# VH-VL binders against Histidine kinase CKI1 (CKI1), part 8

Target 1, 134 residues: Histidine kinase CKI1 (CKI1), of Arabidopsis thaliana (Mouse-ear cress) (o22267r987to1120)
Amino acid sequence: RVLVVDDNFISRKVATGKLKKMGVSEVEQCDSGKEALRLVTEGLTQREEQGSVDKLPFDYIFMDCQMPEMDGYEATREIRKVEKSYGVRTPIIAVSGHDPGSEEARETIQAGMDAFLDKSLNQLANVIREIESK
Short names: E, the ipSAE of ESMFold2; O, the ipSAE of OpenDDE; V2, 0.75 times the mean of E and O plus 0.25 times the DockQ between their complexes.

## First folded at step 3 (VH-VL; framework fv_recaticimab)

Design r8b (from r8 with heavy chain S57R; at its last look DockQ between E and O 0.73; V2 from the best seeds 0.00; counts 0 for: pae E 7.0 > 2)
Fold by OpenDDE, look of step 3:
Structure r8b (fold): chain C 134 residues (1-134), chain A 122 residues (1-122), chain B 112 residues (1-112)
Amino acid sequence: as target 1 above (134 residues)
Amino acid sequence: QVQLVQSGAEVKKPGASVKVSCKASGYTFTSYYMHWVRQAPGQGLEWMGYINPSGGRTKYHQNFKDRVTMTRDTSISTAYMELSRLRSDDTAVYYCARELYSGEYYDAFDIWGQGTTVTVSS
Amino acid sequence: DIVMSQSPSSLSASVGDRVTITCKSSQSVLYSSNNKNYLAWYQQKPGKSPKLLIYWASTRESGVPDRFSGSGSGTDFTLTISSLQPEDFATYYCQQYYDYPTFGQGTKLEIK
């Protein structure tokens, strides 16, 4: 189960389609960092209630870095805070329409994101392999 | 063959609710977004919203957000659209439409139901 | 919302005519990441459901005659019927699905 977070409609759709193509069976979408935080929080709560402690609400989160009100970095930081209380950590991949400059890369790491992808998602398979290898 | 079959015509009074069904066949129901589009008599097409393949997420047009509910029953490959607090200007043909998935991209509406006429009159 | 504007709203033509319908979007529907235009054309006959003709601005849906063609990019799009057939008299709609879907107001193609 994967969550795509992006305020842009077409970005969400494209990401979803790409993930589906790669064999992801279940892709959820939301349009804001705030919603992402809510979904993760609710998922973790439900997980505890159901005793499904071995399963994360999402296996991966693809987080748009640039979003209104709550950007991907802030969303990630908040998600990490919540996850800490549950002793879990979901891989969060930063997605950006910009080339990952040094500053953006630093911010991604500081926010607690695990990897970076451009909007084309061409390196998606590689990123997943890297994450899975850890 | 791939098709969407909708429920029959409805006649409702103002203030009432209507629930239209859309039964899918010929494809994997849980793999495609379902959209709802309505068309008032002699008017154009108006997008109302969609429900995602799993049925867990919906997006409604602002014009209907407080009155429309879209659901799915995967066990019978059926999508539902319920519109409440009906008024005369809700009189229209309501369509369910499948969003095309090409294997990589989600696209336009390739399959449409036959439409359900909903008439709201006092 | 992205506003779709079609022109003309209606037109009369004869069998064999070349017909052109235009559609303009208030915002670009070209996605830079994949260089695709998220624009579709539909045909609707009276009492029938819309039928997909063209998607991605220029790709014909399966079964659609080659006399139908779509062109354009960004904000300006055109549906062309190279030689109008009797069965082509209908209302045509453009649609963007770059954002939450919106339709043009329609173009009614009537027989002259």
Scores: ipSAE 0.808, ipTM 0.920, lowest interface PAE 0.6, mean pLDDT 94
Fold by ESMFold2, look of step 3:
Structure r8b (fold): chain C 134 residues (1-134), chain A 122 residues (1-122), chain B 112 residues (1-112)
Amino acid sequence: as target 1 above (134 residues)
Amino acid sequence: QVQLVQSGAEVKKPGASVKVSCKASGYTFTSYYMHWVRQAPGQGLEWMGYINPSGGRTKYHQNFKDRVTMTRDTSISTAYMELSRLRSDDTAVYYCARELYSGEYYDAFDIWGQGTTVTVSS
Amino acid sequence: DIVMSQSPSSLSASVGDRVTITCKSSQSVLYSSNNKNYLAWYQQKPGKSPKLLIYWASTRESGVPDRFSGSGSGTDFTLTISSLQPEDFATYYCQQYYDYPTFGQGTKLEIK
């Protein structure tokens, strides 16, 4: 199960297509950081009630960094707060249209994102392999 | 063979609700978004919304947002569209449609259901 | 929403004619990252579901005769039927899928 978070409709569809080509069978999309936070929070709450606290609602989250109201960094920080009380950590991959500057790279790390990927998605498979390596 | 088979025609009174089903076969139901499109008599096509069958997440066009509910049952590969508080101008043929996959990008709608005629009359 | 405007609303033609139908979008449907136009054309016969003819503005769907062609980019698109056959009399719709889908109002192609 993968969540793609991007306020841009076509960017979400392109990312979804690439993930499906790689063999991901279940791709969810949402268009805001607030909605991403809601989906993760509700998923964790439901799994706790069912006794499945070691299962994640999503195996990966691809989080666009720039979104209105709650951006990807804020959404990730809030997700990490919620995950802390459940003792879990979803891989969250930062997605951006530009190479990160020094401050953007620091904010990625401080927010708790696990990797960075530009919107061309050319390195998607490599990023996944790196994360799954440990 | 990939196909979408919809439930039969419905006649309803204003204020009632209708629930249309769309059964998928020949492909992995949870791997493709399902869209709903309607067509009033003698009119063009109007997109209503979609559902991701995997998690059940939906997105509705603003014109239907407060009256439409899209759901699915993955155990029988079936999507549903329910429209409430029906009006006479909801009389239309309602279609389910699957997004086309043609490589690494999703395209338009390649597979359509046969349509379900809903008539709203007093 | 991206508004799609088709012209003409109806058209009368004879078998063997070359016809063109135009479609204009209120904003560009060209995505620069992959250089593709997110524009499709459908054919619909009475009592039937729409049938996909063209996607990516100019790519024919499998099984669609060569006489159907699509062209254009950005905001202006054309469907051309080079030599009408009796089975081509139908209503034609353009559709963008660059954003949440919208359709043109349709062009009804009738025999004279």
Scores: ipSAE 0.060, ipTM 0.708, lowest interface PAE 7.0, mean pLDDT 86
ESMFold2 (binder alone), look of step 3: mean pLDDT 94; pTM 0.957

Design r8c (from r8 with heavy chain Y101W; at its last look DockQ between E and O 0.69; V2 from the best seeds 0.00; counts 0 for: pae E 5.1 > 2)
Fold by OpenDDE, look of step 3:
Structure r8c (fold): chain C 134 residues (1-134), chain A 122 residues (1-122), chain B 112 residues (1-112)
Amino acid sequence: as target 1 above (134 residues)
Amino acid sequence: QVQLVQSGAEVKKPGASVKVSCKASGYTFTSYYMHWVRQAPGQGLEWMGYINPSGGSTKYHQNFKDRVTMTRDTSISTAYMELSRLRSDDTAVYYCARELWSGEYYDAFDIWGQGTTVTVSS
Amino acid sequence: DIVMSQSPSSLSASVGDRVTITCKSSQSVLYSSNNKNYLAWYQQKPGKSPKLLIYWASTRESGVPDRFSGSGSGTDFTLTISSLQPEDFATYYCQQYYDYPTFGQGTKLEIK
């Protein structure tokens, strides 16, 4: 189960489609960092209540870096705070419409994101392999 | 045959709620977004919102956000749209519509229900 | 919301006529990443549900006659019926799905 977070409708839809095409069976999506935080929090709460400690609400989160009100970095930081209380960590992949500069790359890591992808998601397989190897 | 079959006409009083069903057949129900669109008498089409394939995510138009609830029952391949606090201007034909899935891109609405007439009158 | 504006709101034509309906979006519905226009055309007959005619601005839905064609890009789109048939008298709607879906106000095509 994967979560796509993107404030842009078409970007979100295209990303969702790409992931489904690549074989992801369950793709959830939301349009804001705040919503992402809510979904993760609710999922973790349910997880605890159901005693499903071996399963994360989402296997991966694709987080748009640039969003209004709450950007992807802030959303990630908030998610990490919540996850810490549950002793879990969901892989969060930063998604951006352009190649990250050094500053953006640094911010991605500092925010607690695990990897970076451009909007094309062409390197998804490689990123997943990298994450799973850790 | 791919089709969406909606529940029958409803007559409601102002302030009441209506729940319209949309039963899907002929395709994998859990693979497609379901949208709801309504059309007031003699008027155009108005998008109300959608529910994702799994039923775990919804998006409602701001005009309905506090009154509409979209759900899915995958066991019977049925989508539901509930509209509460009905008023006279909610009188319309309500359609469920499947979002086209090409295998890579989500697209326009390729399959529509036959529509459900909801009349709100005192 | 992206506002869709159709022109004309209504028109009368005869069988065999070439008919053109225009749809304008308040902002571009062309997605730069895939160079696709997220624009659809629907046909609706009285008492019936809308029927998808064109999507991606110019792709005909399966079963749609060749006389129907869509063109345009960005903000300006056109539905053309090359030779109007009796069954084509209906109301036509454009729709964008670049953002949360919105429809044009419709164009009623009536028999002259």
Scores: ipSAE 0.753, ipTM 0.905, lowest interface PAE 0.7, mean pLDDT 93
Fold by ESMFold2, look of step 3:
Structure r8c (fold): chain C 134 residues (1-134), chain A 122 residues (1-122), chain B 112 residues (1-112)
Amino acid sequence: as target 1 above (134 residues)
Amino acid sequence: QVQLVQSGAEVKKPGASVKVSCKASGYTFTSYYMHWVRQAPGQGLEWMGYINPSGGSTKYHQNFKDRVTMTRDTSISTAYMELSRLRSDDTAVYYCARELWSGEYYDAFDIWGQGTTVTVSS
Amino acid sequence: DIVMSQSPSSLSASVGDRVTITCKSSQSVLYSSNNKNYLAWYQQKPGKSPKLLIYWASTRESGVPDRFSGSGSGTDFTLTISSLQPEDFATYYCQQYYDYPTFGQGTKLEIK
């Protein structure tokens, strides 16, 4: 179960296609950080009501860093706040159109993201394998 | 075989609501986005929005966002489109359509329902 | 929304003719990262659902006869029917899916 968060329609559709080619059967999309927060929050609430409190609504979130209103870093911070009440942590992969400079790398870590991926998505399989190998 | 079968024709008065169903068969319902497109008599095609059946997330065209609700029931592989506060210019054929998957990116609409005629008149 | 403009609105032709229909988008539907044009063509007969003919501007859908071909890039696209058959008299729509889908107004192809 994967969530792709990007305000750019074609970017998130391309990412969805790559994930499905890799064998991900369920890919959800949304176009804002606020919607991502809503989906995670509602998913956790529903799992709690069904007695699946340690099951994540998404196995991975691919979060575009630059979005209007609520950017990916702010969305991640809000998601981490909600997850704290449930004792869970969803892998959140930062997606950006520019190289991770030292400041952006620190902001990624401080926001609580788990990995970084450029928008070309060339390293998508490598990032997934590294996260799953733990 | 892959198919989408829609509910039957409806006649409504202005101000009413209509709910059209679209039952999928022959493929994994939750793996493909479902779109709704309408066509007024003698007019072209107008995109209304989509639903992801897996999580239920939706996106509506601005012209419909205050009046349309798209839902689904994954246990019976069925998508629904409800349009409220109907007006005479909502008279149209309403189609459900499956988003084509062809590798890395979703393409156009490869499978369409047969259409549901909704007539709104006094 | 990306506006799709088709030309002509209607067209009369005879069986065996070569027919072209054009479609112009208000902005490019070419995605630079994969170099693909996100444009499709549909055929619709009266009382029937649209049928996908071509996607990615030039790729024929499975089961579509070789006489249908698509061409163009960026903002300017053409559907060509090389030798018109009786079953090809229909209305044709272009559609972009680079952003939220929009359709051209349609081109009605009629028998002369």
Scores: ipSAE 0.236, ipTM 0.756, lowest interface PAE 5.1, mean pLDDT 86
ESMFold2 (binder alone), look of step 3: mean pLDDT 94; pTM 0.954

Design r8d (from r8 with light chain N34D; at its last look DockQ between E and O 0.67; V2 from the best seeds 0.00; counts 0 for: pae E 3.3 > 2)
Fold by ESMFold2-Fast, scan of step 4:
Structure r8d (fold): chain C 134 residues (1-134), chain A 122 residues (1-122), chain B 112 residues (1-112)
Amino acid sequence: as target 1 above (134 residues)
Amino acid sequence: QVQLVQSGAEVKKPGASVKVSCKASGYTFTSYYMHWVRQAPGQGLEWMGYINPSGGSTKYHQNFKDRVTMTRDTSISTAYMELSRLRSDDTAVYYCARELYSGEYYDAFDIWGQGTTVTVSS
Amino acid sequence: DIVMSQSPSSLSASVGDRVTITCKSSQSVLYSSDNKNYLAWYQQKPGKSPKLLIYWASTRESGVPDRFSGSGSGTDFTLTISSLQPEDFATYYCQQYYDYPTFGQGTKLEIK
């Protein structure tokens, strides 16, 4: 189960297609940081109420850094606050048009995101392998 | 084989609501987005919204978001579209349609239901 | 919304004719990152659901006869039927999926 968060419809569709092509069968989409926060919060609550052994509503979240209202950075910080009460941490992958290794890329990861991925998604498989090795 | 089968025709009065069902068979229901498209008599096609049957997330066109609700039941591979506060200009054939899946991010529609005629009259 | 305009609204043709219908989008549906046009064509017969003919502007859906072809890029697209058959008399719609889906108004292909 993967969540793709991006306010641009075509960007969400491209990311979803690439994920499905590499074997991800369940891809959810939303178009704002606020909706991402809501989906994660409701998913965590639901799984706790059901006594689920799998406590994470999503295995990965691909979070566009630049969105109106609640951007990816703010959404990530809010998700991390909610996760503290559940004792879990969902891998959140920053998706950005910033150059690899830029100061902004480093800061997005330090804000609570676990990895960085260019909007071209060329490093998608490598990023997933890196996260899984942790 | 791969099919979408919709519920039967409905006749409703203005102000009522209608709920159309779309039962999928021959494929993995949760792997493909389901869209709803309507067509008024003698008119073209109008997109209403979609549901991702996996997680249940939805997106509605601005024209319908105050009145439409899309849901699904994964245990019976069925999607639903409910339209409330019906007006005479909601008279149309309502279609469910599967987003094409080859892992290549289409929302061209490769499989369509047969359509459900909804007539709104006093 | 991206507005889709089709022309003509109707045309009359005979079996064996070459038929071309056009579709224009209010903004480009070409995505520069993958160099693909997010444009599809459908056929609809009276009382029936639409049938997908072409996607990515020029890719034929499985089972669609070779006489159907799509072309164009950006904002201007065409659907061509190279040698019209009796079963091809129908209404044809273009659809963009660059943004949330929108359809053209349709082109009705009638027997001359």
Scores: ipSAE 0.017, ipTM 0.665, lowest interface PAE 8.4, mean pLDDT 86
Fold by OpenDDE, look of step 3:
Structure r8d (fold): chain C 134 residues (1-134), chain A 122 residues (1-122), chain B 112 residues (1-112)
Amino acid sequence: as target 1 above (134 residues)
Amino acid sequence: QVQLVQSGAEVKKPGASVKVSCKASGYTFTSYYMHWVRQAPGQGLEWMGYINPSGGSTKYHQNFKDRVTMTRDTSISTAYMELSRLRSDDTAVYYCARELYSGEYYDAFDIWGQGTTVTVSS
Amino acid sequence: DIVMSQSPSSLSASVGDRVTITCKSSQSVLYSSDNKNYLAWYQQKPGKSPKLLIYWASTRESGVPDRFSGSGSGTDFTLTISSLQPEDFATYYCQQYYDYPTFGQGTKLEIK
């Protein structure tokens, strides 16, 4: 189960479709960092209530870096704060429309993101492999 | 056969609430977004919002976000749309509609409910 | 919101006629990444729910007769019925799903 966060409707939709095509069985999406935070928080609460401590609400979060009001970096920081109280950490992959530069890479890491992926998602398999190897 | 079956006609007074149900069959309910569209008498189609497959996230059109609530009961493959503080101009046929996933892309609304007539009158 | 404008709002035609309905979007519904137009056409008969005819601007939904065709790209789209049949008299709507869905105001196709 994965979550796609992107304020752009078509970008979010296309990303979701591609992930499903790649074999992701369950893909949810939302259009804001606030919504992402809510979904993660509610999922964690429900997890505890149901005693499902072996499973995260989302296996991966694909987070658009550039969003209005709350960008992907801030959203990630907020999610990390919530997750800390539950002792969990969901892999968060930064998604951007351009190749990562040194500045963006640094900001991604500082925000608490685990990887970077361009919006084409072409390197998804490699990124997942890298995350799983850690 | 894939189909959406909606609840029956409703007659309400101004200020009341109405809750329309939409039961899905013939497909994996939890895999598709459900949209709601209404149509006033003699008027066009108006998108109200959608609820995601899990029911955990909704998006409402700004015209309705303060009055509409969309929910899902996955155990019975049923989607609900509740509209509160009804007024006369809410008189319309309300449709649920499935957003199709083609295997790579999310497409338009391929399956529609038969519609639920909601009449608001004093 | 993306505004969809149809033309005409209504028209009368006879069986066998070639009918063309146009739809314009206030902004492009062509996505550069996949080169797809997120535009659909629906048919609605009185007392019935809308029926999907065309999606991706030009792809016919399964079961839709060949006489229905969609064309256009970007902001200008057209639904064409090559030879009007009696069952084709209805109201037609275009819809964009490039963004949160919006519909045209509809085109009522009546029998002359």
Scores: ipSAE 0.709, ipTM 0.896, lowest interface PAE 0.7, mean pLDDT 93
Fold by ESMFold2, look of step 3:
Structure r8d (fold): chain C 134 residues (1-134), chain A 122 residues (1-122), chain B 112 residues (1-112)
Amino acid sequence: as target 1 above (134 residues)
Amino acid sequence: QVQLVQSGAEVKKPGASVKVSCKASGYTFTSYYMHWVRQAPGQGLEWMGYINPSGGSTKYHQNFKDRVTMTRDTSISTAYMELSRLRSDDTAVYYCARELYSGEYYDAFDIWGQGTTVTVSS
Amino acid sequence: DIVMSQSPSSLSASVGDRVTITCKSSQSVLYSSDNKNYLAWYQQKPGKSPKLLIYWASTRESGVPDRFSGSGSGTDFTLTISSLQPEDFATYYCQQYYDYPTFGQGTKLEIK
């Protein structure tokens, strides 16, 4: 199950299409970091209440870095805080429309994101393979 | 054969609510977002919102967000749209429509339900 | 919301005529990352649901006759029917799907 977080409607629809081609059958979309945090938090609460601790709410989160109000870095930091109390860590992949500068790369690491992916998504399969190899 | 089959016509009084169903067949219901679009008599098409049938998440157009509720029942591959506090200008044909992905590419709406006429009159 | 404006709102034409319908969006529907225009055209006959004709501004849906063609980019789009057939008399809508969907007000094509 995958979550795509992007305030840009077409960006998240295009990302969903590429994930569907890879065989992902359940793609959830949301348009803000705040909504992403809510979905993860609710998923963890339901997981605990139902006793289904075997699975995370999402296998991967693709988090757009630049969003209004709560950007992807802030959303990731808040998700990591919530996950700490449940003892879990969801793979969170930073998505950006431009090549990362050294400052953006540093912020990605500091926020707790696990990988970086350009919005063209040409490297999507490679990034997932890299994460799953660990 | 891919189909969306909607519930039958309804006549309602102002202030009531209506719940329209849309049953999907011939494809994996949870793999495609479902949209709702309405058309008043002699008028154009107005997008109301969508639901992701997989998780049940929704997005509503601002004009409807406090009166519309979209739900689904994945066990019978059926989406629902409920519109409350009906007024006479809610008289319209209500359509469900599936968003298409052709492989990795996001396309427009390829399959539409036959429409459900809702008439609001005193 | 992205506002879609169609022109004309109605027209009368004869079988065999060439017809052009224009659609203008209030902002660009060209997505720079894939260089595609997220603009569709639908045909709707009385009492029927809309039928997809064209997507990505110029790509015909499967089974749509080649007399239907779409063109344009960014904010200005055109649907052309090169030689009208009796079954083409209908209302035509443009629709953007670059953002939350919006439709043009429609163009009613009637038999002269």
Scores: ipSAE 0.399, ipTM 0.803, lowest interface PAE 3.3, mean pLDDT 87
ESMFold2 (binder alone), look of step 3: mean pLDDT 94; pTM 0.958

Design r8e (from r8 with light chain Y98W; at its last look DockQ between E and O 0.73; V2 from the best seeds 0.00; counts 0 for: pae E 10.7 > 2)
Fold by OpenDDE, look of step 3:
Structure r8e (fold): chain C 134 residues (1-134), chain A 122 residues (1-122), chain B 112 residues (1-112)
Amino acid sequence: as target 1 above (134 residues)
Amino acid sequence: QVQLVQSGAEVKKPGASVKVSCKASGYTFTSYYMHWVRQAPGQGLEWMGYINPSGGSTKYHQNFKDRVTMTRDTSISTAYMELSRLRSDDTAVYYCARELYSGEYYDAFDIWGQGTTVTVSS
Amino acid sequence: DIVMSQSPSSLSASVGDRVTITCKSSQSVLYSSNNKNYLAWYQQKPGKSPKLLIYWASTRESGVPDRFSGSGSGTDFTLTISSLQPEDFATYYCQQYWDYPTFGQGTKLEIK
């Protein structure tokens, strides 16, 4: 189960379609960092209530870096705070419409994101392998 | 044959709720977004919202956000749209519509239900 | 919301006529990343559900006759019926799905 977070409708839809094409069976999506936080929080709560400690609400989160009100970095930080209380960590992949500069890359890591992808998601397989190798 | 079959006509009083069902057949129900569109008598089409393939995510138009609930029952391949606090201007034909998925891109609405007439009157 | 504006609102024509309906979006529905226009055309007959005719601005849905064609890009789109048939008298709607879907107000095509 994967979560796509993107404030842009078409970007979100395109990403979702791409992931499905790549074989992801369950793709959830939301349009804001706040919503992402809510979904993760609710999922973790349900997880605890159901005693499903071996399963994360989402296997991966694709987080748009640039969003209004709450950008992907802030959303990630908030998610990490919540996850900490549950002793879990969901892989969060930063997604951006442009190549990250050094500053953006640094911010991605500092925010607690695990990897970076451009909006094309072309390197998804490699990123997944990298994450799973850790 | 791919088709969407909706529940029958409803007559409601103002303030009541209506729940319209949309049963899918002929395709993988959990693979497609389901949208709801309504059409008032003699008027155009109005998008109400959608529910994603798994049913875990919804998006409602602001005009309905506080009154509409979209759900799915995957066990019977049925989507539901519930509209509460009905008023006279909610009188319309309500359609469920499948969003086309080409294998990579989501697109327009390729399959429509036959529509459900909801009449709200005192 | 993206506003879709169709013209004309109504049109009278005869069988065999070439008919053109236009649709304008308040903002571009062209996605630069894939160069696709997220624009669709629907046909609706009285008492019936809308039927998808064209999507991606110019791609005919399966089973749609060749006389129907879509063109345009960005904000300006056109549905053309090359030779109107009796069964083509209906109301036509454009729709964008670049953002959360919105429809044009419709164009009623009536027999002259």
Scores: ipSAE 0.474, ipTM 0.852, lowest interface PAE 1.1, mean pLDDT 93
Fold by ESMFold2, look of step 3:
Structure r8e (fold): chain C 134 residues (1-134), chain A 122 residues (1-122), chain B 112 residues (1-112)
Amino acid sequence: as target 1 above (134 residues)
Amino acid sequence: QVQLVQSGAEVKKPGASVKVSCKASGYTFTSYYMHWVRQAPGQGLEWMGYINPSGGSTKYHQNFKDRVTMTRDTSISTAYMELSRLRSDDTAVYYCARELYSGEYYDAFDIWGQGTTVTVSS
Amino acid sequence: DIVMSQSPSSLSASVGDRVTITCKSSQSVLYSSNNKNYLAWYQQKPGKSPKLLIYWASTRESGVPDRFSGSGSGTDFTLTISSLQPEDFATYYCQQYWDYPTFGQGTKLEIK
């Protein structure tokens, strides 16, 4: 189950399409960091109530870095705070139009994101395989 | 055969609610987003919103966000659109529409329901 | 919302005529990362639901006759019917799907 977070409608739909082509059966979308935080928080709360606290609401989160109001870095930081209370960690992949080494790329590490992916998504399969190997 | 079959015509009074159903067959219901589009008599097409049947997540156009609710029942492959506080200018044909699959997933619509006429009159 | 403007609003033509309908978007619907135009064309006959004709601005949906073609890029798009047939009497809509869907106001095509 995958969550795609991007305020840009077409970018969100393109990412969803590529994930479905790779065989991801459930792809959820949302258009803000605040909504992503809500979905993760509610998913963790519901699974705790059902006694499944070691399960994640999402297997992966693809988080656009550049969003109005709550950007991807802030959203990730808030998600990590909530996850600490439950002892879990969802793989969060930063998605950006910037090259590695930019200020946004530096913020990726500080926010607690697990990988970086260009918005073209050319390396999507490679990034997933790398994360799954560890 | 891929089909979307909608519920029958409705006549409602102003202030009431209407709930239109859209039953999918011939494909995996949870794999495609379902959209709702309406068309007032003699007018063009107006997008209302979508639902992801897999998780039930929705997005509504601002013009409807406080009056529309989109839901689904995956056990019977059926999507629903409920519009509340009806006005006379809500008189329209309401369509469900499936997102196109052409090797990618988009908001162009390849399969449409037959339409449900909702008439709001005193 | 992206505003879609069609012209003409209505048009009369004879069987065998070449017909063009234009559609302009208020912003580009070309996604530079994949070089695709997120634009579709629909045909709607009276009392019927819309039928998809063209997507990606120029790709015909399966089963659509080859007399229908789409062209254009960015903000300016054209639907062409190369040799009008009696069954082509309908209203035609363009639609962008770059952002949440919006439709042109429609072009009513009447056969003389």
Scores: ipSAE 0.007, ipTM 0.641, lowest interface PAE 10.7, mean pLDDT 85
ESMFold2 (binder alone), look of step 3: mean pLDDT 94; pTM 0.957

